VH-VL binders against q9umr5. Designs and how they scored, part 79

Target 1, 268 residues: q9umr5
Amino acid sequence: SYKPVIVVHGLFDSSYSFRHLLEYINETHPGTVVTVLDLFDGRESLRPLWEQVQGFREAVVPIMAKAPQGVHLICYSQGGLVCRALLSVMDDHNVDSFISLSSPQMGQYGDTDYLKWLFPTSMRSNLYRICYSPWGQEFSICNYWHDPHHDDLYLNASSFLALINGERDHPNATVWRKNFLRVGHLVLIGGPDDGVITPWQSSFFGFYDANETVLEMEEQLVYLRDSFGLKTLLARGAIVRCPMAGISHTAWHSNRTLYETCIEPWLS

## First folded at step 21 (VH-VL)

Design go2
Fold by ESMFold2, fold request of step 23:
Structure go2 (fold): chain C 268 residues (1-268), chain A 123 residues (1-123), chain B 111 residues (1-111)
Amino acid sequence: as target 1 above (268 residues)
Amino acid sequence: QVQLVQSGAEVKKPGASVKVSCKVSGYTFTELSIHWVRQAPGKGLEWMGGFDPEDGEPFYAQRFQGRVTMTEDTSTDTAYMELSSLRSEDTAVYYCATVSYDWETGRYSFDYWGQGTMVTVSS
Amino acid sequence: QSVLTQPPSVSGAPGQRVTISCTGSSSNIGAGFQVNWYQQLPGTAPKLLIYGNSNRPSGVPDRFSGSKSGTSASLAITGLQAEDEADYYCQSYDISLSGWVFGGGTKLTVL
């Protein structure tokens, strides 16, 4: 029988947005229990990501307990960061496939309509003034804001991303790495036509250097130092990279070819 | 204020078709997603289909697939529902409704409803 | 027969509290889809009462409240009034039917 699937949505999403993905799973894996976690919807998706991680943790525990053979996570956009944090903070998670669906895993350095609505006079070059303040860190968007031109501020101010990436020392780093490494597979999905994730290679743990040149995952310090287990996972053959062009940010969970190519093979 | 005004009552014979209109005023029509819900006499509500608020594509309840077509005319701000091969069980009041997204809650709802159009199918 | 099951009727005296249940399954409420509630007064179109499990549109009194747990949802009405006498429908999305679904409806009688 198939492992249960848990879906974690992104910023300003609705469970309804995932109806097509759930239909695809129902067709190809009949009898699979699939749950889109109905938490932190709408404006609540702006709450600090550690608050969201705690709430989602409480929701996944009973699902995992009922499935001792394991579960799969499909985590979209901001939700992929929530899921990676879950894997780090949960000592006894039983996640086989962690499917990261166009998630800003190394951070975001791009303007969005939500950022302009929330901070009307801002643009990516000056948003660090807001995001790297205690007040700014109360917004989820700022928890993964990664300004490549103010890396010292990022490292000092980030309450979330710098910690789960192991970019700032903390007493739980060894335990979080151990917990994350319990995952069976890390499936990275994204593409150049996403239009929101900036750079789009953030979905594959790539990111800008100070010159806004994209460095690949294997060129990142977090990989080279194996700070949270990325190099170890790659060496195991546990990282799957599935890029696909022609998909906009809101279409990843409603594209059948993407599902069949990048998601379906990992829903054992 | 958003208003949905539907066409008048229809009497049809089995095997015929009916086309119900829903004229929208008080909002930008191209930003609305119109759905159709029917209610047989003394019975509950039944969703028939509509335009998906996220992708703009029409989709229909399985039991009506192949018999129903939902269209829009943006020049007249009017939505249409056409049901073919009518049966006596299709006798019902047919409602149009808007499906709206509330960004604050992240939720969808059927928030504005037309007055309903009675369609009677009898021989 | 409805994929969302509601009691066919409930009743209460003025001032009392009543609840109306909506029982779904793993293909709808249990899959994480929202629950909406509609009030239908006799001879009128349905009116949105609660959306997204627990949210009230403007103009709906706070004596109406909704909740969701597991595969089920509830509508609660406190301080029951004569004008609350109506039919009440829950609504969610169902993945097996690939569409929106309504409960069978509950007639509320104010004694």
Scores: ipSAE 0.844, ipTM 0.918, lowest interface PAE 0.8, mean pLDDT 93
Fold by OpenDDE, fold request of step 23:
Structure go2 (fold): chain C 268 residues (1-268), chain A 123 residues (1-123), chain B 111 residues (1-111)
Amino acid sequence: as target 1 above (268 residues)
Amino acid sequence: QVQLVQSGAEVKKPGASVKVSCKVSGYTFTELSIHWVRQAPGKGLEWMGGFDPEDGEPFYAQRFQGRVTMTEDTSTDTAYMELSSLRSEDTAVYYCATVSYDWETGRYSFDYWGQGTMVTVSS
Amino acid sequence: QSVLTQPPSVSGAPGQRVTISCTGSSSNIGAGFQVNWYQQLPGTAPKLLIYGNSNRPSGVPDRFSGSKSGTSASLAITGLQAEDEADYYCQSYDISLSGWVFGGGTKLTVL
């Protein structure tokens, strides 16, 4: 029997958006219990990510309880951060594969349609003024806004990303790292043609330095310090990187080739 | 307000084809996804197919695969449903409906419906 | 046979509360897809009644409410009125059929 698959959506998504993914899973892994968590849909996806983490936690706990052998998580876009946080705060999760599907794991620093919608008069260069305020941090998008030119503000004001990354000291850093390391595999999926995740390497824990040069995961302080377990996971062969070109952000969950190449192998 | 006006009743012989039209007004046609649902006399609603609201591609219920074709004419704001190889069991009222996404709630639903087109298939 | 199962009929007196169930499976409601409800008055086209499990379109009285749990959904009508006599259909998406699906419909009779 196949382990249950739990899908966590991104910004403004609907369960319907993942119909193809579920159909792929149903076809290739018949009998798999697949569930798209119908929480924080639409505008509600703008709620603070910690609130979302709590809501999704309540939803996954019963599923995990019924699957003592483990479950798989497929977390798309913003959902990938939610899931990472979820796995960090849960000391008893049983996630075998955590599939991060085009998620801004190291944050976002780009002008996107979502950003323009929420902040129509602001460019990415000025968004720090909003996002690193208490008011801004009430929006999910700001919870993972990572301005490379305002690192101090990020480190001090980011109420979500900086914490789950262990970039800012907090009392739960050690425990969260321990919890996250319970994951069997971390599957990182993304690509250069995404068009939303900026830089696209963020899906692989790459990100800008102060000169907006993209550094790889292994060059990141969070890796070097193993602040939340990336270095440890890599060392044990638990990190899988699956880049794919030619896929737009809204197509990651609806591409058969991507599914077969990057997702399906980890659902067994 | 979105209005859907369908073509008139049809009477067809078995084996023939029928093409029902659905003219949309009151909204930008290209921003809508039209779906078709039929209802046999005294029976329930049956989804036939439509245009995917996310990618704009037509997709059909498996039952009608190979027999149904759904098209759109953007110049006339009209959607069409053609059903071939008609059978007596295809006798039904055929409805067109708009499917839209609500960004506030993250939902898809059939928001507006045409008045229906009765298609009778009899020898 | 409908993928979503509804009782064929329900009845109630004016002012009463009635509930219409919609039972799905792991391939639709249980998979996390939202449920919509439609009202069809005699001789008319269906009308959207509830969308996204529990939301009411403009013009739908608050005496209509929807809920979803597990593999099932429910439509509740409080303060039943004569004009509520109609057929009611639930709807969701089914991955096994790769398409939208309706319930079999429930005829509501107001006594």
Scores: ipSAE 0.932, ipTM 0.957, lowest interface PAE 0.4, mean pLDDT 96
Fold by ESMFold2, look of step 22:
Structure go2 (fold): chain C 268 residues (1-268), chain A 123 residues (1-123), chain B 111 residues (1-111)
Amino acid sequence: as target 1 above (268 residues)
Amino acid sequence: QVQLVQSGAEVKKPGASVKVSCKVSGYTFTELSIHWVRQAPGKGLEWMGGFDPEDGEPFYAQRFQGRVTMTEDTSTDTAYMELSSLRSEDTAVYYCATVSYDWETGRYSFDYWGQGTMVTVSS
Amino acid sequence: QSVLTQPPSVSGAPGQRVTISCTGSSSNIGAGFQVNWYQQLPGTAPKLLIYGNSNRPSGVPDRFSGSKSGTSASLAITGLQAEDEADYYCQSYDISLSGWVFGGGTKLTVL
């Protein structure tokens, strides 16, 4: 009776990390087929995001084929960018709810423990030197690095985010927008106490201007130009914003109140 | 390098309790997650519970809820498993094991095991 | 019974290849949870053999390999040797039981 749920994990994740989320779904929606895609785990999550999109695409096709009435996506952190790209490149997807769970949808501009581990002599102010190079774009984290102080480098060097945002023209832009707009609902989840996504409003398509002032989704150029369909989705009432304070980055998939408030209503 | 040394064999009557210890050496105890697995004679492995490597809290297999308590003493680097209301079907070898996360693969494993403690429940 | 099903026994001659299956369900392997494999020699504690479907810990020979597909997993042993005679257990996580689960075990006999 319930639509299958496909879960796409983030950077350095494991399927085990989603055990509580899956248990919540099993309790409230018994019989729901839930699959955490067991691909690009550990250091493989650093592979270029387009490579990950291709691999995840191959994994979701048979699941979608078995469910002609539709599926739901729950996509966590980096996984939310993978899922947004999937919705753009698949002209035959049947996704009803795309649930973006604390994902850096407008990019990342913040120091984190994993960035310090990967690039120990770098900080957010100088990471553009690595990320906006051909070598840097071979790492997933650099595929969505968005330095508001080096906009020309971002627009020139980004192999992923600038494309799926429609910030650079490309021959597939119209088709990608059409495909993305086939989604039933876009559910945006995040909050101020996340501690990793920077700015946390990136989970709601907000981001810094050049002065590090956060502009909300409706103030973003990609929204105003409707580059990939955000304005159209909002006008249709298809965008749901569900912010919640008090949740750290690794706890979004293990908080029952968050699940009941922000996720459960969209798992038909 | 990492060693888990368990307490000796025990013989108990039905209705009693048993407390098995697992002393860890060769690693920082507070960074380890200790789990317990038992094996009845001639039977397979059965997970009982342990400390979750992600949140550090104990969780137990449903069939042992209310009968098992798992604790740790960081001053002696020792984990404990206590099983109460013993029955003859609780006769088994009880193992402790470490559960570790490998960031390179993103995977969890039960990588180091104690030698096992035989617990016999006999009327 | 365990929710992960293994054949009770398999056998092979030295040098041959054997495969041990582990069949789960949509609440464990099929949900995307990893599969680990353990070797238990007679009279000893289990030893980690394969983790995360296909990874070998240091010191495990490359003649042991693991794979996962759908709701099932498989352990393959090539170049079979007499010392491989042991019990083998698969393991995963199960959301219905909210815990780790082991398969029933497979006795490998080297002929």
Scores: ipSAE 0.846, ipTM 0.921, lowest interface PAE 0.8, mean pLDDT 93

Design go2
Fold by OpenDDE, look of step 22:
Structure go2 (fold): chain C 268 residues (1-268), chain A 123 residues (1-123), chain B 111 residues (1-111)
Amino acid sequence: as target 1 above (268 residues)
Amino acid sequence: QVQLVQSGAEVKKPGASVKVSCKVSGYTFTELSIHWVRQAPGKGLEWMGGFDPEDGEPFYAQRFQGRVTMTEDTSTDTAYMELSSLRSEDTAVYYCATVSYDWETGRYSFDYWGQGTMVTVSS
Amino acid sequence: QSVLTQPPSVSGAPGQRVTISCTGSSSNIGAGFQVNWYQQLPGTAPKLLIYGNSNRPSGVPDRFSGSKSGTSASLAITGLQAEDEADYYCQSYDISLSGWVFGGGTKLTVL
């Protein structure tokens, strides 16, 4: 039998948004128990990510308990960060494949229409003033805002991304790394035509340096220091990178070719 | 505020086609997703198909695949449902409805309904 | 033969509490899709009553409430009134059918 598949959504999503993905899975892997976690939908997806992590944890624990052979996680957009944190705080998770579907894994520093409607009076270059404030960190988007021009503020004020990345020292860093390393495979999916994730390489743990030059995963300090296990995972062949062009951000979960190429191989 | 006004009752022979219209007012037509639901006399609601609120493409219930066509005329703010190869069991009240997304809750629902169009199929 | 199963009928006296169940499967409610409820008064078009499992549109009394658990959903009506006599339908999305689905409907009689 197929392992259960758990889907975690992104900002302002609904379970309906993932209907095609679930249909693909149902068609190609009949009998698979697939569940889109119906939590923090719509505006509630703006709540602090740690709160979301706790909520989703409560939802996945019973599913994992019923699947001793393991489960697969498909986590879309913001959900990919939620899932990474979830796997970091859970010392007993049994996730075989963690599929990060167009997630800003190294953070967001975009000035897109998507962010403009959320922050109509703020530009990308000035959002740090809001996001790195105590009240800004009460919003999910700010929890993974990564301003390359204000690294000190990011490192000191980011209450989520800097911590799960191990970029800021904290007492749980070693344990979180150990927990995350329990994952069988880390499947990273994204592409240059996403239009929302900025830079799009963030889905592959790439990100801007101080000059806004995009550096790849292997050039990142979190990799070089193996702060949460990326270097170790890569060394054991557990990281899969699946880039695809021609897919907009809202289409990653509804593209058959993408599913067959990047998702389906990891559901068996 | 949103109103859906459907065309009048139809009487058809078996094998014929029927096209029901649904005129929308009170909202920007192009921002709405119209769906169709029918109800046979004394029976329950049956979803037939509609336009996907996320990608705007029409999709139909498997039962009606190949026999139903849903279209829109943006110049007249009117949606159409055409059902061909009519059978006696197609006798029903046909409703158009809007499917809306609530961003606060992240939910889709059929929030506004037309008054219904009775279609009778008899020899 | 509806994908979502409802009791054909329920009844209650004025002032009582009644519940209408909607039983789905792993291909719809159990897959995480939300449940909507519709009220259809005799001779009228359906009206949205509950959306997204438990949300009430404006104008719907708080006597109506919805819940979802596992593969099933439930509509509860407290303080039953004569005007509540109607047919009630649950609705969700089904991946096996690739479309929206309605329950078979429940006729509520106020005694």
Scores: ipSAE 0.924, ipTM 0.953, lowest interface PAE 0.4, mean pLDDT 95
Fold by OpenDDE, look of step 21:
Structure go2 (fold): chain C 268 residues (1-268), chain A 123 residues (1-123), chain B 111 residues (1-111)
Amino acid sequence: as target 1 above (268 residues)
Amino acid sequence: QVQLVQSGAEVKKPGASVKVSCKVSGYTFTELSIHWVRQAPGKGLEWMGGFDPEDGEPFYAQRFQGRVTMTEDTSTDTAYMELSSLRSEDTAVYYCATVSYDWETGRYSFDYWGQGTMVTVSS
Amino acid sequence: QSVLTQPPSVSGAPGQRVTISCTGSSSNIGAGFQVNWYQQLPGTAPKLLIYGNSNRPSGVPDRFSGSKSGTSASLAITGLQAEDEADYYCQSYDISLSGWVFGGGTKLTVL
């Protein structure tokens, strides 16, 4: 039988948003138990990501326990960061494929519709003033805001991304790395026409330097230092990069071609 | 307040077609997703189809595919449901309803309903 | 025959608590899709009663509550009143049918 699939949603998503994905899985992998975790929906998706990690952990533990053969994670957008953190803090997870579906894995730095809605008077260049404050870090979006022009503030104030990346020293860095490395495959999905993830290469652990030049994963300090295991995963052939053009952010989970090309191969 | 007003009762012969209208007022029509649900006499609710609230495309219950067509006229704020090849089993009250998304809770629901249109199919 | 299974009828005396179950499967409620509840008074159109498993629209009294667990959902009515006599339907999305689905409905009689 097929391994269970757990879906973790993104910002302001509903389980309904993933109906097509589940239908694709049901059609191509009949009998697969697929669950969209109905937690932190809507406005609640703005809660601190560590809180979300804890909540989702409570939900996945019993699923994993019932599936000793392993499970697959499909984590969309903000959910991809939640899942990465989840796999970092869980020393007993049994995730075979971790599919990161258009997630800002190296952070976000851009004016998106979501940000404009939440901070209508804020600009990308000034959001650091909010996000790197104590109260700003109470919002999920700020937990992965990565301002390349204010790296010091990011490193010191980011209570989530900087930690799971191992960019700031913390006592659990070694253990988290060990835990994350338990994953069988890390499947990174994203594309240039996303329109939300900024830069879109963040879905592949690329990101801006201080001049807003996008550097690829292999040029990032987190890779070079193997701070959370990217270099190790790549070395063992465990990282799959699946870029696709022509897909908007809200369509990654509802595109059949994308599913067949980038998701389906890793659900066996 | 959103109001849905449906067309009047219909009596049809088997094999004929029926087209029910649903006029929406009290809200921006283009921001709404209209769905249709029918109820045979003394029976339960049956979803027929509607417009997807996320991508705006019509989709139908498998049972009615090829026999039902749902359309919208934005100029008159009216949604239509046409059912062809009518049979006696199609005798029912047909409801239009709006499907809304609540951003606070991340939930979809059929929040407003028309008064219903009785369609009787008899020889 | 309905994808979501409800008891055909429930009854209670005024002031009592009644519950209506809605049993689904891994292709709908168990897949993580939300459950809505509708009240249909005799001779009227359905009315949204509970949405998103446990949320009450404006105007719905707090004696109505919804919950979801596993592949099932439940509607609870406390302080039962005569006006609560109606048919109640649960609703969710089903991936096997690629569409919204309703339960078979439950007729609530207030004794």
Scores: ipSAE 0.921, ipTM 0.952, lowest interface PAE 0.4, mean pLDDT 95
Fold by OpenDDE, fold request of step 23:
Structure go2 (fold): chain C 268 residues (1-268), chain A 123 residues (1-123), chain B 111 residues (1-111)
Amino acid sequence: as target 1 above (268 residues)
Amino acid sequence: QVQLVQSGAEVKKPGASVKVSCKVSGYTFTELSIHWVRQAPGKGLEWMGGFDPEDGEPFYAQRFQGRVTMTEDTSTDTAYMELSSLRSEDTAVYYCATVSYDWETGRYSFDYWGQGTMVTVSS
Amino acid sequence: QSVLTQPPSVSGAPGQRVTISCTGSSSNIGAGFQVNWYQQLPGTAPKLLIYGNSNRPSGVPDRFSGSKSGTSASLAITGLQAEDEADYYCQSYDISLSGWVFGGGTKLTVL
């Protein structure tokens, strides 16, 4: 039988948003138990990511317990970060495939419609003033805001991304790395036409340097230092990169070609 | 407030077609997703189809595929449901409804309903 | 025959608490899709009563509440009143049918 599939949504999503994905899975892998976790929907997706991690953990633990052979995670957008953190804090997870679907894995530094809505008077160049404050970190978006021009502020104030990346020292860094490395495969999906994830290479752990030049995963300090296990995963062939052009951010979970090419191969 | 006003009752022969209209007022029509639900006498609600609130494309219940067509006229803020090859079993009250997205909760629901259109199919 | 299963009828006396169950499967409620509830008074169109499992639209009294767990949902009515006599329908999305689905409906009688 097929392993259960757990879907974690992104910012302002609903379970309905993933109907096509679930339908694809149901069609191509009949009998698969697929669950979109119905937590932190809508405005609640703005809550701190650690709070979300705790909530989603409570939801996945029973599912994992019933699936001793393992489960697959499909985590979309902001959900991809939630899932990575989840796998970092869980010492007993049994995730076979972690599919990161257009997630800002290395952070976000770009103006989006969501940012305009929340911070209408702020540009990305000034958002650090808000996001790297204690009250700013109470919003999920700020938890993975990664300003390349204010690295010190990021490293000191980021209460989520900097920690799960192991960029700031913390007592759980070694354990989190160990836990995350339990994953069978890390499937990274994204593309240049996303329009939201900025830079789009963030979905592949690429990101801006201080000159806003995009560096690839292998050039990142987190990779070079193997701070949370990327280098180790790559070395053992556990990282799959699946870039695809022509897909907007809101279509990653509703594109049949994308599903067949980048998602389906990892559900069996 | 959003209001949905449907066309009047219809009496049709088996094999004929019926087209029910649903005029929307009180809101921007193009921002709404209209769906259709029918209810046979003394029976429950049955979703027939509608426009997907996320991509705007029509999709229908499998039971009605090939027999139902849902359209919209933006110039008149009117949605239409046409059902062909009518059978006695199609005798029902047909409702149009709006499917809305609540950004606070991330939920979809059928929040506004028309008054219903009785369609009777008899020989 | 309905994808979502409801008891055909429930009854209660004024002031009592009644519950209406909605049993789905792994292809709808169990898949994580939200559940909505509708009230249909005799001779009228359905009205949204609960949306997104447990949310009340404006104008719906707090004596109406919804919950979801596993593959099932439940509507609870406390302080039952005569005007609550109606048909109640649960609704969700089903991936096997690629569409919205309703329960069979429950007739609530206030004794």
Scores: ipSAE 0.930, ipTM 0.956, lowest interface PAE 0.4, mean pLDDT 95

